VH-VL binders against q5slc1. Designs and how they scored, part 17

Target 1, 112 residues: q5slc1
Amino acid sequence: MGALRGRWAEEEALRFLLGKGYRLLWRNRRTPFGEVDLFMEKDGVYVVVEVKQRASARFGAPLEAITPGKVRRLLQSARFLLGRDDLPVRLEAVLVHGTPKDFRLEHLVLEL
Below, E stands for the ipSAE of ESMFold2; O stands for the ipSAE of ESMFold2 at other seeds; V2 stands for 0.75 times the mean of E and O plus 0.25 times the DockQ between their complexes.

## First folded at step 3 (VH-VL)

Design p3 (framework fv_cixutumumab)
Fold by ESMFold2-Fast, scan of step 3:
Structure p3 (fold): chain C 112 residues (1-112), chain A 120 residues (1-120), chain B 108 residues (1-108)
Amino acid sequence: as target 1 above (112 residues)
Amino acid sequence: EVQLVQSGAEVKKPGSSVKVSCKASGGTFSSYAISWVRQAPGQGLEWMGGIIPIFGTANYAQKFQGRVTITADKSTSTAYMELSSLRSEDTAVYYCARGYDEYYYGMDVWGKGTTVTVSS
Amino acid sequence: SSELTQDPAVSVALGQTVRITCQGDSLRSYYASWYQQKPGQAPILVIYGENNRPSGIPDRFSGSSSGNTASLTITGAQAEDEADYYCNSRDSSGNHVVFGGGTKLTVL
């Protein structure tokens, strides 16, 4: 599990969010504070999206806890990519459960 | 366009180790998987393992677990595959390839291969 | 043995259609990609994600799947299509890559 499974899940998360009116700004961007899976914009708010894939979980497994340190690093990554610290940023997650031929998505707003 | 350039042919004795390099040029390196695939003479393709450099953790096929080590140096855009405790059956062409996730792009860029010969 | 099974050889007449198959339980869950390999050369990706062609791959190549079977179809086979063809996908665990044993295509 892990490193080999993220990229199809990211593609499906991206398609899902584009279908909801999100705009993609950057994908898989590295910053001094870590990597951002998807960096998007929706209604004037900039959104950092964490994508998590759970092939072995059958139903509604909870997201792994995102620590306060990780939250701060994600926000710092957003500010770094934007070149500003005064713009609205939100953290979201998309949980992708299953396999490329049979999956379900769970979309969570983590921080506004 | 991305190219993968592999190190030259190796001739090794049984029980020794070999380390093959794969240098990426042209495209993004860190967020793409680099896979290692071998092919013994007259045989098919066999996946050995892969690494996504940004994550730093390699994943190995069960057959090679304990004998293969895959690493990446992001500063030089180079991936490495080291195979230890060599046997004559390890005689093969070793390829590096970009990708593993068939859903996205498959393994869309391949090195030309490195021939490793292990004496009987 | 291999988790993905291919017939070792198939023949097609010039200009005719050939179908190369790949079978395995993981194909119920994961898409297959297909590679062409000519002697002395590295493999070339011809189909990924079941039925997507990389830039530069002729439109006579297509992919499909049903149940535990994935197929590569070459419509109007040409002499230069003579090669070994390999499928790949994920294993049953979903965490490793596996290749089929390969199919040698002869164009008559």
Scores: ipSAE 0.050, ipTM 0.691, lowest interface PAE 4.9, mean pLDDT 83

Design p4 (framework fv_cixutumumab)
Fold by ESMFold2-Fast, scan of step 3:
Structure p4 (fold): chain C 112 residues (1-112), chain A 120 residues (1-120), chain B 108 residues (1-108)
Amino acid sequence: as target 1 above (112 residues)
Amino acid sequence: EVQLVQSGAEVKKPGSSVKVSCKASGGTFSSYAISWVRQAPGQGLEWMGGIIPIFGTANYAQKFQGRVTITADKSTSTAYMELSSLRSEDTAVYYCATGYDTWYYGMDVWGKGTTVTVSS
Amino acid sequence: SSELTQDPAVSVALGQTVRITCQGDSLRSYYASWYQQKPGQAPILVIYGENNRPSGIPDRFSGSSSGNTASLTITGAQAEDEADYYCNSRDSSGNHVVFGGGTKLTVL
């Protein structure tokens, strides 16, 4: 199911971040360490963005937390894509609640 | 600008299985949403299921759950739809189609279709 | 499923305006897309995301939605517009893609 509904959520997350002055570098990149939804840049900092979606409350499952293991894998993916480990990188999440016609976004900066 | 090329027509016996292929070219295969849609003679379009290869999991219409398997081979940029326990009512043209960036924009590129005939 | 309902047939005189409708509760939450299909051919996307046209689709095609209804409007219908038209969207669960039953457009 995530294959189809996740794509609109990612598009809305991207529009939201572009509106905040983020620049898109890559989308949906697979690395040996996992998948990166959006790889962005803002004010000289490279940003890995994880997009998490909760459909309606009807689906009855809490939004899954981003674990420390996932954080490490996402940072490894960023280093791999950049080919360097000396550049400033941060991890952020955009949480998308709802459906394409009726949704809200939460934007979080994640700590390692 | 992606193009989808489907495998050729099939004639099958009731109770057998058919596996149709859909090769994508001209774009980034792993990020495309690929759907399978069928159309029986004189009937409407019916969504069977879809896959986005980067997620690795397929999503199926309730009617076909348990009979259809959709897979993707990223190394060959090819999606597959296998339908088992064939009946004469499965005689149809089977299309693959892709919606590049977002599932709600619709399917903007279609293969030419694969005719599957199920007869005794 | 018959989650999206279309009338089976509609007619329009050459040069006149026709409106094809698609109804379903999921349309309150999800956009509809519209497809044109001529005999022996694969469908062609003509409208997506309420009222966006793919490159190459004439501007006489437009889309709109209100409540549980989505509409495809052809302003100044031409002979080549004679075809079957299908809407699609998500079902009410958001888990599946569903098509309407199709509307046969005859241009008189």
Scores: ipSAE 0.009, ipTM 0.617, lowest interface PAE 8.2, mean pLDDT 82

Design p5 (framework fv_cixutumumab)
Fold by ESMFold2-Fast, scan of step 3:
Structure p5 (fold): chain C 112 residues (1-112), chain A 120 residues (1-120), chain B 108 residues (1-108)
Amino acid sequence: as target 1 above (112 residues)
Amino acid sequence: EVQLVQSGAEVKKPGSSVKVSCKASGGTFSSYAISWVRQAPGQGLEWMGGIIPIFGTANYAQKFQGRVTITADKSTSTAYMELSSLRSEDTAVYYCATGYSDYYYGMDVWGKGTTVTVSS
Amino acid sequence: SSELTQDPAVSVALGQTVRITCQGDSLRSYYASWYQQKPGQAPILVIYGENNRPSGIPDRFSGSSSGNTASLTITGAQAEDEADYYCNSRDSSGNHVVFGGGTKLTVL
C-alpha cells in the first residue's frame, strides 16, 4: 500500500505552490475520470496539479510517466469539478524526489 | 475543530473478533489520516494501522497484517478497526487518532480510547 | 523489536532543562513527532515536524534532530511536565508509523 507514503509529497507540493501564490480549492477529489490530487487557482486560471513521488533511486520505483491519456483524464476531471468547460484550466505536475527530510521539487506546466 | 468519539468497552473471548468504531465530527473526514494505536496495560504506544478515506485503502503494521482490518464509512464519518483471532495479549486500550499528516503534522486529535479485555 | 529507541526513564529538577532522545535510522529521512501522556489519559501532541508546537503547547517545549536522533527539550521544567513521552515517525519503508518505547519523565 502507498496511501500514507504518498501523502507527504502532496503536502510538500501544496506548501510549495502556496508559497508561489497559488490558492487551494480542493484536495484529492474523485471524479468519473479519475482522482485529482490538487485543484488550485492562480492568476484567475484553474490549475489541476498531479503530484508524483519518487523514492530513493537505489530502492525506489521510478516516477510513473504522465501519458497523453492521463493528461486527457485530468482535463476531463477539471471540467467535471467545475461543471463547465469555458473556464481557463491549466494542467501542472509537481515531481517530488527523495524523502521528507531531503527532497527536491520539479514543477512542470503540462497543458495551458 | 475535529473531535473523535469511540465506541464503548468490550470483553471478548480468545479466538473471537472485536470491532471498534471512531466517529469524527467538526472537520474534514475524507482527507485526514486516521490511525489506530493500542496500549497494553503498563506498556507503550503501538501503531496498528491507518486509513486515509479518500485513497480507499488501509495500511497495516506488519505485526497485525492478516488480523486487522481498518475501514471508513464516509456517509457517517466513522472509521472502524476490527481485530480477529483475539489473544490475551490483545488486552489493551485502543485509540483512534487523526491529523492532516501523521508523518509531519503528527496525530493532533485523539479519541478517549476503548478498553478491550480478552478473557482466557 | 522497536525501530525507534528511547531511554525508559529520565529525571530533571524543577526549573532545569531536560532532553529526551529518540534514535533510529528512519529519522535520517522522516520527521519525528512527540506526545505527552499522563496516567489515565490519551496522548497529547506536543511537537510535530521536528520543531513545531500545536496551539496551547508552552514554548518551553522544543524539538531538534541530527542524523538518526531526534530530541525533545523542555527548558525550565515544571511539575506538570511529569509524564510519559513518546516519539513517533515512519519506518524505513515510509509506509508504517512506528512509536518509540516511551520515556518516563520524573520532575524532582
Scores: ipSAE 0.014, ipTM 0.644, lowest interface PAE 7.4, mean pLDDT 82

Design p6 (framework fv_cixutumumab)
Fold by ESMFold2-Fast, scan of step 3:
Structure p6 (fold): chain C 112 residues (1-112), chain A 122 residues (1-122), chain B 108 residues (1-108)
Amino acid sequence: as target 1 above (112 residues)
Amino acid sequence: EVQLVQSGAEVKKPGSSVKVSCKASGGTFSSYAISWVRQAPGQGLEWMGGIIPIFGTANYAQKFQGRVTITADKSTSTAYMELSSLRSEDTAVYYCATGYDYSGYYYGMDVWGKGTTVTVSS
Amino acid sequence: SSELTQDPAVSVALGQTVRITCQGDSLRSYYASWYQQKPGQAPILVIYGENNRPSGIPDRFSGSSSGNTASLTITGAQAEDEADYYCNSRDSSGNHVVFGGGTKLTVL
């Protein structure tokens, strides 16, 4: 396998979404508003995908919240990358639980 | 960190509606996904639905579609569950529960309210 | 959507190991969480993800999964572990939460 710990989770999230008919437009793009892990398209809707990895989850280290500010910045990043404000954009998350050899994916779709 | 405080017990007539509140404290209310779970006497846990306050979007279990409405008021950090057209079979303890981010009700409900008893009787 | 199935009851002798199972097709894609409920109390999360314990949950609780089955294992059962245990996960659509029917654990 060619991916480092952080990249393997993103690779698996990408593979999963491609299998569901998503198309990849950009990976790991930095904008003035922040970094976008995966920028995809499905059925004419542009999708910003946040990938979160929990290889060893414990309650002593709570899940990083997807805050209102982060949602706003991710949507602004999408508009910046598209160069347009009139296109449908959606935020989604893929949670990757476990290790490269034994993992589960959770796909959270947020309609905005 | 976050704590959930629910409204008090209710006794309702068949055909009426009940609205239960769940007030959150300790943390950013908008960061939580809040679920409503009920339990009839001697029965198991049943997920009714949930809301992500930042999006204002509620998601309902198919069984409760059309009878349940889940809302949130960010100004008071309070989530609500309203159940209409009450039947005796709706007699149950109603819980609200949350995790610390948008996957809270999918990843594990780590904070629970103490429950609100709703009794539907003629 | 597919349901999660649990056996209604299981028994274990004090100090012995017990395994409680949860089955459903969605468990191939999503982890199960496990809750302990004692009479008159709200549920308490004991395992989330594959095998993560919240702070304050004893080490004797562990989780595992294989295929369409998730398991909660209690090693060295104590009298205080007598309770109902529920699994939950996401349904096949990934958009709804579903609970198993619950398993009553009796510690003999």
Scores: ipSAE 0.007, ipTM 0.581, lowest interface PAE 13.1, mean pLDDT 81

Design p7 (framework fv_cixutumumab)
Fold by ESMFold2-Fast, scan of step 3:
Structure p7 (fold): chain C 112 residues (1-112), chain A 123 residues (1-123), chain B 108 residues (1-108)
Amino acid sequence: as target 1 above (112 residues)
Amino acid sequence: EVQLVQSGAEVKKPGSSVKVSCKASGGTFSSYAISWVRQAPGQGLEWMGGIIPIFGTANYAQKFQGRVTITADKSTSTAYMELSSLRSEDTAVYYCATGYYDSSGYYYGMDVWGKGTTVTVSS
Amino acid sequence: SSELTQDPAVSVALGQTVRITCQGDSLRSYYASWYQQKPGQAPILVIYGENNRPSGIPDRFSGSSSGNTASLTITGAQAEDEADYYCNSRDSSGNHVVFGGGTKLTVL
């Protein structure tokens, strides 16, 4: 359900991050701990990016959807994909507000 | 370059089910979203639903909710569309179609199509 | 009622310009894609993401949009352009794909 709805948002988030100097390593990787939307690298740090799409422009709603449990699962997914737990990993989110023809992005660093 | 190969024509009785297959070749199956689109004789194109294999979930048009099931088998690079409780109005050509998951503008177009599977519902 | 509306038929003289339109409220939010279909054949994508052409599609095909209307323009129509043309986009919920009813293009 909703699988086709979020795909444009992920494309826009990827374009945004590539424009900021991020390098794409993997997309849409499934692990025992969940799915990783974008797995990227910037300045020697591995970055797990969660992409959240909202049709509403209301601030705060996407952040409430990203729980501490989700953050821990994303970190576990990153370590699983890397096969190591000693590499620098950062968790980030890109919140996409609106529709394909009229949207804005918020880029957030997530903390455990 | 990816190609989609669909199963052969089917003749079914009212009330039965049909399962059409769509095998992807020449590309990475999990990189695609796959849609199913039908066309009744002399009629237009109608989207039934789709699946993104990496998400593991399918999405269906409201008209077909409860009658259509779309699945994907990554090991054989094959997507399936099963339509139940067949009626004469389900007589149509059924297409699978995919867009490249990694391409710019993918959400705005279905760029690779199977050749279609004719399903005839008659008694 | 249909979500996306197309005129059922349009004609153009060989070498002239024709515009095929697609209308719906969802087009204020989502781009349209355009498909060409000839009898007995699967559709071919000719424009996506408003005005992008896949490899192999001639330069004479272009797309545009304004408000609730998307347009496919064929500049200098050729005999082989005679076909049915379908637009598609998202429904108003953004959850489903919808097609217009199709426009039959006759090249005179």
Scores: ipSAE 0.006, ipTM 0.593, lowest interface PAE 9.9, mean pLDDT 81

Design p8 (framework fv_cixutumumab)
Fold by ESMFold2-Fast, scan of step 3:
Structure p8 (fold): chain C 112 residues (1-112), chain A 123 residues (1-123), chain B 108 residues (1-108)
Amino acid sequence: as target 1 above (112 residues)
Amino acid sequence: EVQLVQSGAEVKKPGSSVKVSCKASGGTFSSYAISWVRQAPGQGLEWMGGIIPIFGTANYAQKFQGRVTITADKSTSTAYMELSSLRSEDTAVYYCARVGYYDSSGYEYFQHWGKGTTVTVSS
Amino acid sequence: SSELTQDPAVSVALGQTVRITCQGDSLRSYYASWYQQKPGQAPILVIYGENNRPSGIPDRFSGSSSGNTASLTITGAQAEDEADYYCNSRDSSGNHVVFGGGTKLTVL
């Protein structure tokens, strides 16, 4: 019980995506290029999902810390985990705003 | 077995700056938040701020905003805390501490601690 | 202006149960963690995420929460449990980590 609560933002992001028809393949995988929070599949496309938690709802990009370099490393991590570079891969983010007891989710596609 | 090794004790004059280091070994460096927590003699624990190395963005406690800078060097697995405009009330033991979770909520749970760096500010 | 309030001291007889409490409005939204600190040493995490124990922490330590209050319970207190205990959570904004003032536990 407590372990689930300790990973609340990622768990809620996962539940949200499962409800949208995504399938979980791996979570919290480390590669030479970095760490992948959630590795999913949706309609034949592999999806690397970055989960970010923000307690404040104040104006300002929740993803301001995700650089083009970070995006490239996440895509390289996906290719490494798949062992292939010929499969469709997309990079997405789920932003979790609020607290474990009261939160909102925002789902978006990351841009290069 | 994650280990955090901090730099040695410092004695500083009022108005100067101090930069304390925290070298991580054992576990992963990039994915887990590293925070700085200080403790003045006979006082409680006070969180100063933290950084998640892979994102490169630091978060600071209101009291220290503008005077503290927290950085991370992924190539050496080392985090730094620099405190400027030192006053006698900055005399404290400064700890680095690392969380064990992959999401940002994990910064609440300091699973690994350095042994502390004593900073004395005296004239 | 402390976000989390703890009683400064508590005593327990050897082998008895003690409860250390932490109170703050942010605990309605965020879970508390607990740290043990002995003189001259760095803090040790004893409970996180309400009631999880890190590897190596005895099962006599447990956590709970209700409303704006979090509690650390030590059943069958031992001499080595004598220490300062700090609760930890987030401030009301959720953006900053906050520690309680600490509770000194004396084992008689």
Scores: ipSAE 0.007, ipTM 0.568, lowest interface PAE 13.1, mean pLDDT 80

Design p9 (framework fv_cixutumumab)
Fold by ESMFold2-Fast, scan of step 3:
Structure p9 (fold): chain C 112 residues (1-112), chain A 120 residues (1-120), chain B 108 residues (1-108)
Amino acid sequence: as target 1 above (112 residues)
Amino acid sequence: EVQLVQSGAEVKKPGSSVKVSCKASGGTFSSYAISWVRQAPGQGLEWMGGIIPIFGTANYAQKFQGRVTITADKSTSTAYMELSSLRSEDTAVYYCATGYDEYSYGMDVWGKGTTVTVSS
Amino acid sequence: SSELTQDPAVSVALGQTVRITCQGDSLRSYYASWYQQKPGQAPILVIYGENNRPSGIPDRFSGSSSGNTASLTITGAQAEDEADYYCNSRDSSGNHVVFGGGTKLTVL
């Protein structure tokens, strides 16, 4: 569904996931536990997606910087947004390398 | 649906500082990138820097590093641009503008501009 | 100041097509956005990304890019299209925003 407003890396990540059958529920939601870039659904499972962009100093942090504490906070954010703790939730990341005209994506499932 | 409302015109002496405000309404302030762009009389647009309030740090164009400070107050949904050591060349209209990402496609919403005049 | 280069002026006859260009090495890597500015007014975004129009922008506006050049095309120019047009993009580092010098469009 829909595209992100002007943010090329998140827009490309969203387009990629939509092409894989993901459905967009919310984008860029702030919770007490942090910000959720993309909140999606795939095959009956809710998915929190963290998007990391390496061409920008702001979002160029290495994927190894996604700590167990960050993973836990993303899961808490999902439960907060759903208002329930009994629904299946998965945490994923899309790492965007490069520039709008020349980029590649890595799609990862986050654990721990 | 976001709107940006800027503070009023300023007249300043050389060597002083000016602080312009930009109040956002209608949108989610914390997640929007807010840029400052100036335009001297009869001249083009010049990007000074920007901030994404949720991250709390700003990025500045090289020309303005050391003279410009961009901040945001989430409680009032207001961004600020402070320019120090003013010179006559700083006479311009200063715009705040928002796009989703400070480094991305475009600046979709603009304030009306704040005229800053630097004269002796 | 001029990492992105635009011609300072261009003219078009009413109802005809005009193309405004923006040139710079960063355009090989990043897309340009285009703004319309009328005297005494703030700029209005007319094209972003490669060829996306914000809500409310007439379909006569379109964008394209090739190599180090981006173009704004106005098909069937109207009198109200008379304005200054600016491109912007990222600089070569990808970390800052840079504007072109602007092109004054006169509709004759």
Scores: ipSAE 0.018, ipTM 0.630, lowest interface PAE 6.8, mean pLDDT 81

## First folded at step 4 (VH-VL; framework fv_cixutumumab)

Design q1 (at its last look DockQ between E and O 0.60; V2 from the best seeds 0.00; counts 0 for: pae O 9.1 > 2)
Fold by ESMFold2 at other seeds, look of step 4:
Structure q1 (fold): chain C 112 residues (1-112), chain A 120 residues (1-120), chain B 108 residues (1-108)
Amino acid sequence: as target 1 above (112 residues)
Amino acid sequence: EVQLVQSGAEVKKPGSSVKVSCKASGGTFSSYAISWVRQAPGQGLEWMGGIIPIFGTANYAQKFQGRVTITADKSTSTAYMELSSLRSEDTAVYYCATGWDEYYYGMDVWGKGTTVTVSS
Amino acid sequence: SSELTQDPAVSVALGQTVRITCQGDSLRSYYASWYQQKPGQAPILVIYGENNRPSGIPDRFSGSSSGNTASLTITGAQAEDEADYYCNSRDSSGDHVVFGGGTKLTVL
């Protein structure tokens, strides 16, 4: 994990989601179950957003898959942050393909 | 806005090490990237490495890998750069510099520099 | 190692426009920032994120990029603009910060 890499992708994802009417609650929040990149709210639903970056082999790290185990940990993190487990939570990902000057975003709702 | 205060000038012997401090006042120390940049007399700027304290690991220029250690102490809002096995060519001004995200925002706050002189 | 190339020196007549260039393959992928340094002083950031000026930087400073080249333009150069100018960016891997070698600007 490089100290100066990766933050740009999260910034772009945040801007994109704010533009879609999401409200930011927490960012880079640590829990006993892992770290949450963006914890947001949209239309009364809490949203855990995982930001993943993929760049060409010349410029970045490989994209990490979002596994069923990761999904489970994200749900547990949301319950921890909310202090309850009976609220609607949606899991989403923003996949950032490319580099700071040449990128595209892919926004996905993760199946639970 | 963060302000960076660096430790004072140092005179060192070849083969020893030096540890320079960079104390941040104001701002969110843990979220900003702290870089170390040196400038030898009559030479240009040379990036040595950096750290984002919340992530805890440093990134080093290849030239300095194995000789430089960069750390941060969040409780004191202080970053450190330690350079070992000093040689006369390590005589330089050592700057710390910071910015929100260096891929877009650059290094917008600089310390005044710490002069390190390596001589016998 | 530096991947960014700058001309070592450039001159401009007082009141004229000058471009200082920075070239490197990584600039196709990463933004450049520009720094001004006067003798005995720390550098100051003058342009970031292609063409953004920090507070306090005169609007005669602007930035641009095309292909593998980033440029700093000073329109209507003044005597106080005489300084060394450095670009920086990421290297081709994206892992490291690199500076150009610097350009000494002389205002005639």
Scores: ipSAE 0.007, ipTM 0.623, lowest interface PAE 9.1, mean pLDDT 83
Fold by ESMFold2, look of step 4:
Structure q1 (fold): chain C 112 residues (1-112), chain A 120 residues (1-120), chain B 108 residues (1-108)
Amino acid sequence: as target 1 above (112 residues)
Amino acid sequence: EVQLVQSGAEVKKPGSSVKVSCKASGGTFSSYAISWVRQAPGQGLEWMGGIIPIFGTANYAQKFQGRVTITADKSTSTAYMELSSLRSEDTAVYYCATGWDEYYYGMDVWGKGTTVTVSS
Amino acid sequence: SSELTQDPAVSVALGQTVRITCQGDSLRSYYASWYQQKPGQAPILVIYGENNRPSGIPDRFSGSSSGNTASLTITGAQAEDEADYYCNSRDSSGDHVVFGGGTKLTVL
């Protein structure tokens, strides 16, 4: 899927997290280690959020998982954006299922 | 405060090509979706294709696949549409249009249009 | 590309309410946007998303959708609302933009 098909999902994920008291620091920030979809903060903890769109079961698409290699790159990106490597960072994912008019969200906190 | 300035009118012979430019001023060019939409005399609007420059790839309507090439030059904030193998039915006004996110926000800024006339 | 269908023409008496419709299977999944075009001019966006007006668009313009149909409603139609109106959206694949055929609105 191209970037055009995923931007609505990122906007919905951001709205959802803002409603849960997260604060947005950056979005769509490129680093030497990859792109960070949402870089946020909640309760004094920095949070890297990866947004994934899961196609409906009608189209048969498998659930995409965040690999250990992706986790490592997200952590390196967070350290780059913070300018430090000694701060706690939490990794989260928001899975957006469906279409712009008929969707649901699944929010996951990932273990580091 | 984005503005789109298009190149001037063109008169072309059948079988030739035309390249229309669309220069963006104001805003950030790389994140805008730039679409090309044409309108033949007395007819409706027809989407030809578009590009989001930061992603670097164009998306084309099936009807124009193989005849249209859409590109963007970030250094000059200019998008281009080239239509080849022109026919008389390609006589139309060619618009560029942009939006922040084509998915939700629509095409909120339009150029004034470039008239292309294809005649023998 | 997917087809969006609009009636070719609609009329409304000055000051009355009119609804212009746009039908297509993709509208179950994707928002429609609405454009007004007067002769010799580029289109202007009047409604995006479900029911959002760009700055400068009068509040007599509103949008709605149900099933595979999107609608543009003009309440209290004015003479200056006489124009062609186009909907657009994505086709069912989400890869292409499609326009409806347009509706000529005549204000009587």
Scores: ipSAE 0.012, ipTM 0.621, lowest interface PAE 8.3, mean pLDDT 83
ESMFold2 (binder alone), look of step 4: mean pLDDT 89; pTM 0.932

